# Designs tried in a protein design chat: miniprotein binders against Probable RNA 2'-phosphotransferase (kptA). Part 6

Target 1, 222 residues: Probable RNA 2'-phosphotransferase (kptA), of Haloarcula marismortui (q5uxb8)
Amino acid sequence: MPDAVRRCPEDGFFEGDTCPVCDGAGTHILDGARRRQLSKFVSGALRHFPEDAGIEVDKAGWTGFDALRVAVERQYDWADAAALAGVIATDPKGRFERTGVGNEAGITTAGGRVRAAYGHSVDVTLDGTDDPVPATLYHGTAPRNVDSIREAGLKPMSRQTVHLSESAAAAREVGRRHAADPVVFVVDATAMQSDDRRIVKRGTETYTTDRVSPVYLSLLEK

## First folded at step 3 (miniprotein)

Design sb5
Fold by ESMFold2-Fast, scan of step 3:
Structure sb5 (fold): chain B 222 residues (1-222), chain A 81 residues (1-81)
Amino acid sequence: as target 1 above (222 residues)
Amino acid sequence: SKRVFIVFYGDSPEELERAIEEVLELAEEYGGKVEVKIEGNKVLIAILGISEEAAEEIAEKVEELAEELGLKVRIEIKEES
């Protein structure tokens, strides 16, 4: 657990019980648990998830201190500008850089820019085969196709692969291309994968496979 | 060389963010390269370029982390090309 963060009116933020400059006790800013919690969020937001945290990071990794403060205050009702400034100023691991505040980086609760000093994530595309496949998938079709599908399964008609949807609603929309009131088949994807049948994610809510045997299919009645 | 694929599921953005940071620290310690994708209440992390021993140790630590943070997790260890 890290030490608490305290504030000396004259010397700025410090960790532990006693100001290293004047030996005063200062005032409490964050206990160790909240310090760790806030530090991890700030580090993650700067290194890995700036957009989800609601901040903009430039190509060099910088964001405005005030923008980061807004993100912090949105995330934690107990955190404020002093908590953020204190975490940055006292970080023993040297995870943060702050510019634009002159000699006041250890004291000021406003202004300047902040970035992670190291450890930025690699921005690459995850392989579709690494994504988990849901236990259940869906296929929408015209009612006229039901009997043939029950007998022969799903085969690519004009497409090279069979397309499956993550939700019944998405499957119905696909089916509406072929009928005003489509029907939906439920696909037992867990059973298919247990039988070494490959299913690959191809889009946000779309999956593909070479064919689906009737043994994996049932008609969704509701 | 092995790849570890991790998916965290949870309703708490704070716990998901903590999971990301802890996994990135683990990856750095074992010399892995990291890919992260966040989609709502789901976080996907791939750790690449690590040994089989490192992959197994990371998987065990990630399962413990998920339990501590109250998150659901799925882990797969795969061979890289």
Scores: ipSAE 0.000, ipTM 0.145, lowest interface PAE 17.0, mean pLDDT 76

Design sb6
Fold by ESMFold2-Fast, scan of step 3:
Structure sb6 (fold): chain B 222 residues (1-222), chain A 81 residues (1-81)
Amino acid sequence: as target 1 above (222 residues)
Amino acid sequence: SKRVTIFFIGDSPEELERAIEEVLELAEEYGGEVLVYIEGNKVMIFIRGISEEAAEEIAEKVEELAEELGLLVRIEIKEES
C-alpha cells in the first residue's frame, strides 16, 4: 500500500507521516489510494495514452506541467495542481522527470515540463520480417478490383498495411467479407524478400506488408 | 475493446527478439490479436481485441520487460470502437 502524500511549507512534498528533513507533520495532500490512482493515470498518460488523456507529448517525451494538470483535473474531481506535483515529486519508482523550475521541482505546483524518466517516446512504424515467411502468400479481393491491382499493385486503402494470407482458402474467406465471389491473387513472397521488401507475421496464418508491386502478383484462377 | 501499440528500439537483435516473443505470449494469454512490424533495430507491435483491464496489465508488464532488457519503449492504449 503506498504512503500518503503530504507537504512541508519549507521542504516540499514527502511521503508518509513526517517530513524527512524537519520532522514536521506538514499538510495532507493525498491518501495512499488516491496517490496510486493518480500515479497510474499520470504514468499511463505520459507513456501509453497521451492522446486519450488530451495532452501532447513531444518526441523526447516532454509535456507541459500545466497541460498535464488540466488533464488530471478533468479526469479526477479530487485532484489539483498540488496532488499532481506531489505525485511527481514523491514517486518511489522514480518514473517522472520535471524540468524548467530550477531548484523548486519538489515544492512548486506550477510551471515546467514533465516526462517519463525511463522509456523515451518514439514514433515508429515499419513493415518487416518477424518469422520465416512462406514462399507464396495470397490476397483475396472483390472481382471489380482486379484491373486496378494488375496495373498498380496492392495498396492500403483504409488500412495502414496490406494483409496477406498463408493459404488460398484463407484469402478467399477474407475476401468474402467484401464480395460474395472473391478472386485470389498469388503473391511471390520469395521474390519480394529477395528485393528487400518486408513482410511481417500477424498471427498464425496472416501477414502484412506496406504494398505489393504488380511484378510480384498473379491471379490464382485463369 | 482496446488496442495496445508497443514501440521497441534497441541495439541488440537478441533482446528485441526476446521482447517480441514475450509480448506474443502475453497477447495470447489475454486473447488478443497481434501484428508485428520490424525495421532493423525498431519494432512495433499491435495487440487488439482486449479489455481495458487486460490492456493496462499488458502495458505494465511490457514496461517492466523493456527495462529488464535495456530497450527503449513507448506504449499507447486506444479504444478500438
Scores: ipSAE 0.000, ipTM 0.194, lowest interface PAE 15.6, mean pLDDT 75

Design ta2 (from T0 with R6Y T8I E48W R50L K81E K86E T88F R90D)
Fold by ESMFold2-Fast, scan of step 3:
Structure ta2 (fold): chain B 222 residues (1-222), chain A 94 residues (1-94)
Amino acid sequence: as target 1 above (222 residues)
Amino acid sequence: SKIEVYVIIEDDGEKYEFEFEVSSPEELKRILEKIKELIEKLGAKEVWILVEAEDEETAREIAELLKKLFEELGFKNVEIEIEGNEVFVDGKKE
């Protein structure tokens, strides 16, 4: 079991019962069990399910601290900005990096950006996986993205791969996480596979690929 | 049974992430052998695995499989946690 997270007014967040700098008791922020639960959620959201957590991670892996706080508060009614800041500041394995707050990353409960502490993520496909792929797949997106997709195709974002759905309805539902009135692209998966483009089944009704060239895409009219 | 697996393999400067679904612990064991080979070839320093099983009994069986995997890979610092039907493993070579 991890130690509890506490806060010293002068020295910031610490784990255990006594501040390592001033030997004060500080104030309680999070018990060990909740620290563990929150740490797992934050780690997972940053590393592999940012879209499901409702946050956007840029190409370098960064998300805003406030966006992550909103996601955390939505997930747990007992968590707040101090709990999030404390989990990040005291992580014993160094899984998190925070920037944009100067020398106050161990103290402040606001501002900056957060990412998983490691380098650029690359999606890995195990050789020999060959699950059946439907002839047609779908991708839901915000209307503002239509022109760029028609010009450059579908490129990876948060998860380093392009996510495709088995049905237009599923794609539209995924798109609603990013826009109230999403549009759906139709993907010619048969043509992609004929051109030796890999598409991998990754879960129920979900498929991934590296990128989708505009030649394989058409906008679903309705 | 439905088993969802999430793997992050970390080597300084790069992260490799993938997720997949299997139907049984036997199928998972076969895929873990391929993951083991990949980890060995990459010389990875840290590996993070999250598994969501259908029940607690299956989660405990999977935890034992993952423990053996990390031992065979030579990881010295391995944290294995079971929460209901979920198994989380975080292993480092240092």
Scores: ipSAE 0.000, ipTM 0.191, lowest interface PAE 12.1, mean pLDDT 75

Design ta3 (from T0 with E4L R6W K15E E19Y E46Y E48I R50E R90L K92E)
Fold by ESMFold2-Fast, scan of step 3:
Structure ta3 (fold): chain B 222 residues (1-222), chain A 94 residues (1-94)
Amino acid sequence: as target 1 above (222 residues)
Amino acid sequence: SKILVWVTIEDDGEEYEFYFEVSSPEELKRILEKIKELIEKLGAKYVIIEVEAEDEETAREIAELLKKLFEELGFKNVEIKIEGNKVTVLGEKE
């Protein structure tokens, strides 16, 4: 279960009980259960069902924050602009991008555009960053998937790309979505890029690629 | 009369929730076809559909409709629960 979302008037949205900047308690916005519910709805609306959610997504995946807020308020009578802004601002998986609000993305409840950083099944073309890709990336998964991955590599599920994390810790957190005791694969990103395999940065600690051949993979020990 | 429909879909560890309120059997049929298309598009392996009908007779008819829908989607493990005018159908596949 995710942590609750709270708001510090000066420092913005945070997860858990204590503001990481000022150590204040802030104001409650969403409990963990509602945070999960809203996060999954927003992710689904941006990646898979924009028309069913009542929003329009442009060619690059963007929708207006206010349009998304209206969709959220139609779906859940307990959700408002602060709940939506908080879910986007505190997403540990880097699933969302928000632009058009300057340095206020962590605090503002209005304005700008929102898109999913990755994972679309709808027809969008995401422009990647020119940021350098780390030499080593990581992929967290359930233990039951190990044999399949060793034989076939990492393949996109449904219409999604393969998601890679910047650190083993981040990959383990992603893996906990599917198993209490996940395993982590180490990805040789340098070798992939030397072989002209494209890897694109999509969020703070998230990278995507079409697939990862077994030759680039090893299990992280311990 | 009102028929309330809640849909929960899990795809690759993501969970999606939708709610529909329909006023006729014809509207329900249309919404269920839409839900079927969404499940197929996602390749979802875990789906729950809950329906609250006007009465128990209608709920039983809806349960049969949902059972057929899940079978057409390739779900082999389908659990059906009927409690008065409420129907819950859960499908899971590998």
Scores: ipSAE 0.037, ipTM 0.493, lowest interface PAE 6.0, mean pLDDT 80

Design tb1 (from T0 with R6L T8F E19R K34E K41E E48I R50W E52K R60E K67E E79R T88L)
Fold by ESMFold2-Fast, scan of step 3:
Structure tb1 (fold): chain B 222 residues (1-222), chain A 94 residues (1-94)
Amino acid sequence: as target 1 above (222 residues)
Amino acid sequence: SKIEVLVFIEDDGEKYEFRFEVSSPEELKRILEEIKELIEELGAKEVIIWVKAEDEETAEEIAELLEKLFEELGFKNVRIKIEGNKVLVRGKKE
């Protein structure tokens, strides 16, 4: 049986009993059985039976999150936007992609687009993108993390990737979830890419990477 | 050139399929890295990759890239078929 899905108001959705970021208990969203049931339905709707589920999937496999939410709510009277967002955000196999919500894909219960990352039996083509990566990216964090980041760099939590923002303002806004006056690190994305470190666009202003070594980081003073 | 890539992954009886179209060697390398990451994350025990290139020479080059990818992923039971401009590679971790 899969672990339950819970929600931390600051850190977003997580699986199991304790938030990996703040060690809080959070609020219950789905037990393991309902998580499995909903995940199977969402995967099936995106990959095999979108028309039966009442959603439209474009040629690249995308559907609106809100349209998918309506389909989920019609299928299960116990499921809501939080249940859907939580299933997508915590999927251990990475079956789902969500875009159009910036840095909030792990937290927000509205907006954006969703697709299955693989496994379509309907006629879709998953495009590889040549979207350029900006020369400079940003990471917002709580001041308590500064010494650790200076020493060890930016590291993924558990199996998550490191999330980077396109602008200092966006990074600061992300950091405000964890501290009233967050700090921002500047990431030398050009240097990372010249060293064959991979950076991938995952949302409107969001990029992901495995880790960022301290040599690519500097603290934005303002 | 235009290259079509189909990937089939089996994980505990559940079957996954995804499709890509790429137009450059740089784009192909990016897609192959994404496929490698996906296979590692899933812990897949059986993977099939089918590729259709524009010509036989490109297909042979792609076959070598795929053989290397499966080797790097730790697949020991790997079968490769080349027919004209088409490449089929199957790997199992038995």
Scores: ipSAE 0.000, ipTM 0.107, lowest interface PAE 18.5, mean pLDDT 75

Design tb2 (from T0 with E4K R6I T8W E17R R30E K34E E46R E48F R50L K67E K68E T88V)
Fold by ESMFold2-Fast, scan of step 3:
Structure tb2 (fold): chain B 222 residues (1-222), chain A 94 residues (1-94)
Amino acid sequence: as target 1 above (222 residues)
Amino acid sequence: SKIKVIVWIEDDGEKYRFEFEVSSPEELKEILEEIKELIEKLGAKRVFILVEAEDEETAREIAELLEELFEELGFKNVEIKIEGNKVVVRGKKE
């Protein structure tokens, strides 16, 4: 549980019972439980569900503070501009950035833009784009290649990358370019991503990777 | 309603894989509490979770639960991605 959020007239928002600048008590804004609840909503709206929250996020992740305030007030009867400003200003995890208000970002309850600060620290990056990589991918190939694949894994051919399919059916269709009755390998994409192996989604239900080690492969049973 | 969950936990080079299928967000919450306890017990520094829900609203609820789980576990480098009915989370500690 986070500490409560309070407000000093001169020094702005702070967490806990005492202003770190002037040692004053200030005015209560949010208890710890509501602070946590509001922070989760704001973080989610900025990162995961802006349309559902009724806000627009631009290409750089920014939304208007006032638009976000309207979303917050709709979501919680107890929240207002001060609650939102306080949550943003005092976030111990540094999850939010605010611009357009000069040196008053820790004080002002109006104006400016807000975005999630996520992605500005050293983040653990999932391979690929915003599109999720399925837990299981597939690779179709000619039967003659089975023994070499079991021994050495999947390696790029002339195209410099290994192509993986989203479904067994799609993999069989790709494999038909090389054999009338292709076999399909099952790729443990979750294990590959856990091992920081890069898998990138391409626009046609296709995924690419540099190589696939045998430890991630098994033959699809007939 | 079916919710599919795949969890990878890595500790000291050993990898633990769990695969679950649950029928409700409440049931998922119970499973995630057990996963949280296991991560704490192992002191695991790397966690990967993939959840496939039946719809987008459920996926968003699940993303919030996962964010809470990683926050309570003290992970600072966390990436959460939502696409339609799927949620993917990676957490790493040094």
Scores: ipSAE 0.000, ipTM 0.132, lowest interface PAE 18.3, mean pLDDT 76

Design te2 (from T0 with K15T E17V E19Y E21T E27R K34L K41Y)
Fold by ESMFold2-Fast, scan of step 3:
Structure te2 (fold): chain B 222 residues (1-222), chain A 94 residues (1-94)
Amino acid sequence: as target 1 above (222 residues)
Amino acid sequence: SKIEVRVTIEDDGETYVFYFTVSSPERLKRILELIKELIEYLGAKEVEIRVEAEDEETAREIAELLKKLFEELGFKNVEIKIEGNKVTVRGKKE
């Protein structure tokens, strides 16, 4: 568990119980549990899900401190500008860089820009974006399941995810595990992705998703 | 030299997959820290990390780093498979 974050009026944010500069107690900002929670959110928002967090990250990885503060306040009722500034200023792993505030980065609760300090100097691809998802995918099933699928869509059973095939032929072969004469559903993968439904490539010909709403499904005519 | 990393996270019916290409084992350590934060953020119950290294010796070193990572994340039953320069580590929580 990390130490709590406190603030000294003269020396800025620090971790633990005593200011390393003046030996004063300062004022409490975050306990260790909330510090950890907020740090994870900020790290994730900067590196993995800026759009979900409602922030814009430029080509160099920077976002405005005030925009990040708004995102933090939306996420946590207990967090404010001081909590965000404190998490950034006291990060023992040096995961965050703040600029545009001169020597006030350890003290100020407003202004400047923030980015993740590491990870941006390596090639990264999130959510398999280097592996394009076909516009159309397929799911094979037993004929007895058709009415249920039309009503409720495709849901995971024992695998936690829904498996989709790249071709109708591959889907029929998978469906043969459930029936001698399986039927095939056509999945509108383009529409799913346009609606922010995630589809991930798992192998050379296999894709997974959480579930498929009936609106994206049609039965392949024989 | 090139190290390729694939991280697959499954949590309550959702699947997340991340790909990383790194130039060295030293750089990989920084990326593994990022992956640890991501897994903790998502509260993942099932994680698989696959790494393809430059050689077998590097793969063995990476397997040790991944074992430590999964242990720090609280995974108790961890499966480790090394095939030449390829490492696969899987962990599941109840």
Scores: ipSAE 0.000, ipTM 0.129, lowest interface PAE 15.5, mean pLDDT 75

Design te4 (from T0 with R60L K67F E71L N77T E79T K81Y E83V)
Fold by ESMFold2-Fast, scan of step 3:
Structure te4 (fold): chain B 222 residues (1-222), chain A 94 residues (1-94)
Amino acid sequence: as target 1 above (222 residues)
Amino acid sequence: SKIEVRVTIEDDGEKYEFEFEVSSPEELKRILEKIKELIEKLGAKEVEIRVEAEDEETALEIAELLFKLFLELGFKTVTIYIVGNKVTVRGKKE
């Protein structure tokens, strides 16, 4: 069962019981069961049955957030704009992309466009997006890798590219696949781009680059 | 040449499916890197990739690429079916 979705007025949507930014309890939006139901519906509507859900998906896979909200409200009497925004904002698997709302994607309950980040049955492109790269990105890793990363930076290893996350929470979740207690590095993406290092958006909250020199890295202490 | 690809990824009861066409094994290899990243990000427990190539020789080359991909992803059980110019590779963890 997924964790519940809650909302902090200042910091936006989060999963579980405690806001990762302010340590507050926030306001309840969806329990785990309803979060799962809504997430499956939204994923299915974007990937498998947009016409049945009453939405239109363009050639690149995008639909309006407000059109998707109408479809959601028609499907479930308990769901509203906050429930939809929360499901999209907190998806740990990064199955959704939202654009057209700037840095408010984790907070706003209106506007913008939504598409499936991966795994759809419609005619779309699975390339990186044209969304702006955040000033700060994050990388989760096993504690055993800290010394080598401090010395040599981030290298792709068995992967072709280095994966970076939009938030510390997302990076920590990625890191949990490789260690029970992962460490998070902070990446100065602004400095990298100023030095003409290429960073490409590959999905919701996920970015790739060829490598990250140690001069762009610092360890997140908490 | 024409190579049709269908990917099915299952995780926690949710099914992710997509289809695309490529012109060469080299182009397919590039796209498989994106698929590898997606599978790792999702933590997927079951994955199926189906490929239909123009001929049997190309299908065998693609089967080798897919098998290597599934091994790199750490799947415990990998099943490969090759029938003429069609390849199906299925992997599952626990």
Scores: ipSAE 0.000, ipTM 0.175, lowest interface PAE 17.0, mean pLDDT 76

Design tha2 (from T0 with K29A R30E E33W K36L E37D E40L R60E E61Y K68F)
Fold by ESMFold2-Fast, scan of step 3:
Structure tha2 (fold): chain B 222 residues (1-222), chain A 94 residues (1-94)
Amino acid sequence: as target 1 above (222 residues)
Amino acid sequence: SKIEVRVTIEDDGEKYEFEFEVSSPEELAEILWKILDLILKLGAKEVEIRVEAEDEETAEYIAELLKFLFEELGFKNVEIKIEGNKVTVRGKKE
């Protein structure tokens, strides 16, 4: 069960018993059970049943806070603007995004727009998206695939994307999952990026791309 | 570590199947958020996700992550099974 939602007059909504800013007790807004119930309804209305909830969601997923408040008040006689604002402001799962209220999203009970949000951690740390891509990357594969790769390039195959390594040694280790004596392709990542081919860092040693054309590939000399 | 993933999505009589491999729970989470966007866009009625991790501790962590995602998607009748290093989560809308 989630913690209760409380409100500090100066610092806004918080979860649990004590304001994280001023250490005050604040005033009660929702117990844990009602917090969970309202949060599930709001998430569902934004993602799955906006028409049934009586709200309109635009192409980018946004609805007005006041329209959502009306839907909430229609659904639950115990819920009001403070309950809705509190659920949105204190959601530990990052289910909601609110805009149009400046830095008052944690405090205000009126105005702005709300949408369902993704990409927030569920206690998992994701790699940064702005990390630089090395000039050269590597791909390890079974020897039987060499001729096909030279003719058609690297394709996802059983993976959703093509996985590339930052070193020949790492690529060879990955290739060992497919053959005892794998071969390594050298990928000209600089040329790929110059041609607007996207390469994304996924882990500390792993990069992904949609495909690699043969013009960017060469076999690493043994 | 090596994590193998299979996602099956059923939408209006059509069946979509995706298989991929990731090296960390962090990479898995990133890809699952993208698959979540696809599931929502398709309006899928039934979803099954199977994951095979290298060990039981990683599998248990992945099971909690998948449980959160299915709850987030609003699926009822969510079934979660953990068998050693293998996790299967199934959910369907009514």
Scores: ipSAE 0.000, ipTM 0.136, lowest interface PAE 16.8, mean pLDDT 74

Design tha3 (from T0 with K29L R30E E33F K36A E40D E57D E61L E64Y K68W)
Fold by ESMFold2-Fast, scan of step 3:
Structure tha3 (fold): chain B 222 residues (1-222), chain A 94 residues (1-94)
Amino acid sequence: as target 1 above (222 residues)
Amino acid sequence: SKIEVRVTIEDDGEKYEFEFEVSSPEELLEILFKIAELIDKLGAKEVEIRVEAEDEDTARLIAYLLKWLFEELGFKNVEIKIEGNKVTVRGKKE
């Protein structure tokens, strides 16, 4: 269970029982259970369901603090601007970044912008990148799968996402795990992206997507 | 040489999944240190790492490295499964 969130009039929000700056008790804002609930909602809204939460997130991940506050107040009748500001300011995992309020991010209950962030920088290649996606990608498979793929497209098997290769050679190597003589599908990544289908770079030559409709697929003729 | 890695980390009911590909066991080690830092920072209680290596000897080496990493992170119950060139390591705290 996380610690409660409290507020010092001079030093701002803190977690636990005593202000780390002045050793004062401050005033209660959230207990640990509500802190957890609110933190999970805010994290999810910024990362997974901004439209459902009624906020707009720009390309860099930012949303207005006041817009996020409105979303929070709609979700929980016990939450207010102080609860939101306190959760963001005291997050021990560094999941949130706030800008546009100068040195008052730990104190102020209004203004600025918020986004999801890591406290420490981990190489973003571990989570995927915004690197350009090639116009054409490839998927290697066993010959016996051709008819089902032509009918239903590519869907996740033992993985949660569909894996695509940057080259036909790399796709063929992947396909060799399932058959000695694999076949290769050509994926029209340009058409997929034009139709707002998401493709994410995960490694040097590896890309992932949720699924690939048959309309984007053709067999490589070799 | 091609090594595919999938990491699943659970924390406070949140689930984080990320996938990457490396060209050598040495490159994998560098990334595993970054993953260890992230696991520690998140205070994660359940972690699963899946690796597909180019051959069985490389997979076996990776299995030992992952076991060591999980033990260093304080996971007492570590499950290791090796199937040919594929390795799955799971750890849970308490």
Scores: ipSAE 0.000, ipTM 0.143, lowest interface PAE 15.6, mean pLDDT 75

Design thb1 (from T0, 13 letters changed)
Fold by ESMFold2-Fast, scan of step 3:
Structure thb1 (fold): chain B 222 residues (1-222), chain A 94 residues (1-94)
Amino acid sequence: as target 1 above (222 residues)
Amino acid sequence: SKIEVEVTIEDDGEKYEFEFEVSSPEELLRILIKILRLIKKLGAKEVEIEVEAEDEETARWIARLLKLLFERLGFKNVEIKIEGNEVTVEGKKE
């Protein structure tokens, strides 16, 4: 169980019973149980379910503090701007970043932007590239995998996501790591995106997705 | 050098995933140091790092480095898979 969150008028939010700067008791903001509950919601909303929480997260993972506050207030009738600011400011795991408020991040209950410092499972890129996804992508694989892919689709091997290439040549080269004579699958990326399947650019010629259903796949003839 | 890095950290039922592209060994080390600090902060019990290097020699070098770092972090069940220029290192704590 985490410690309670309290607020010092001069030094801002802190965890536990005593301000680390002035040794004052401060004012109570959240008990440990509510702190844990709110922290779980905020981290989940930023990393896993922003749309369900009613917030918009940009490509770099940022959302407005005030938009996040509205989402928090809809979720919990006991939570307010101070509770949100306190959870963000005192997170012992350093899960949150806040910008746009200068040196006031540990004190202010309004303004700025918030993102998860790490652990993004949403469409977030750290390189900031915003190139569009091509209509057609490619996946190179060993011939022995053809039957299983045709039946079950593409699923990650050792990686967390399925890797797709921008060109048949690039896909064939990737496939050469697993077989001397790789085969290439053609992926209908337009159809996938039309069906709300997420595809994200992760490199110069590389794209990732969770899975590719057989309906989006066809084998490229040599 | 073009190196792609994928990291998965699991802690308290939360799954942390992020990806980086780096162009130099210096940039790779900077990212790895950041990741190691995070792993220590979280006290994470399951970590997977996947790297796609420029060539097989670099991949083997990275595999050795990651193995040493995982062991230094207290991971005793460290699994390493090398496929050409791709390296996957997974650590689990009991």
Scores: ipSAE 0.000, ipTM 0.129, lowest interface PAE 15.8, mean pLDDT 75

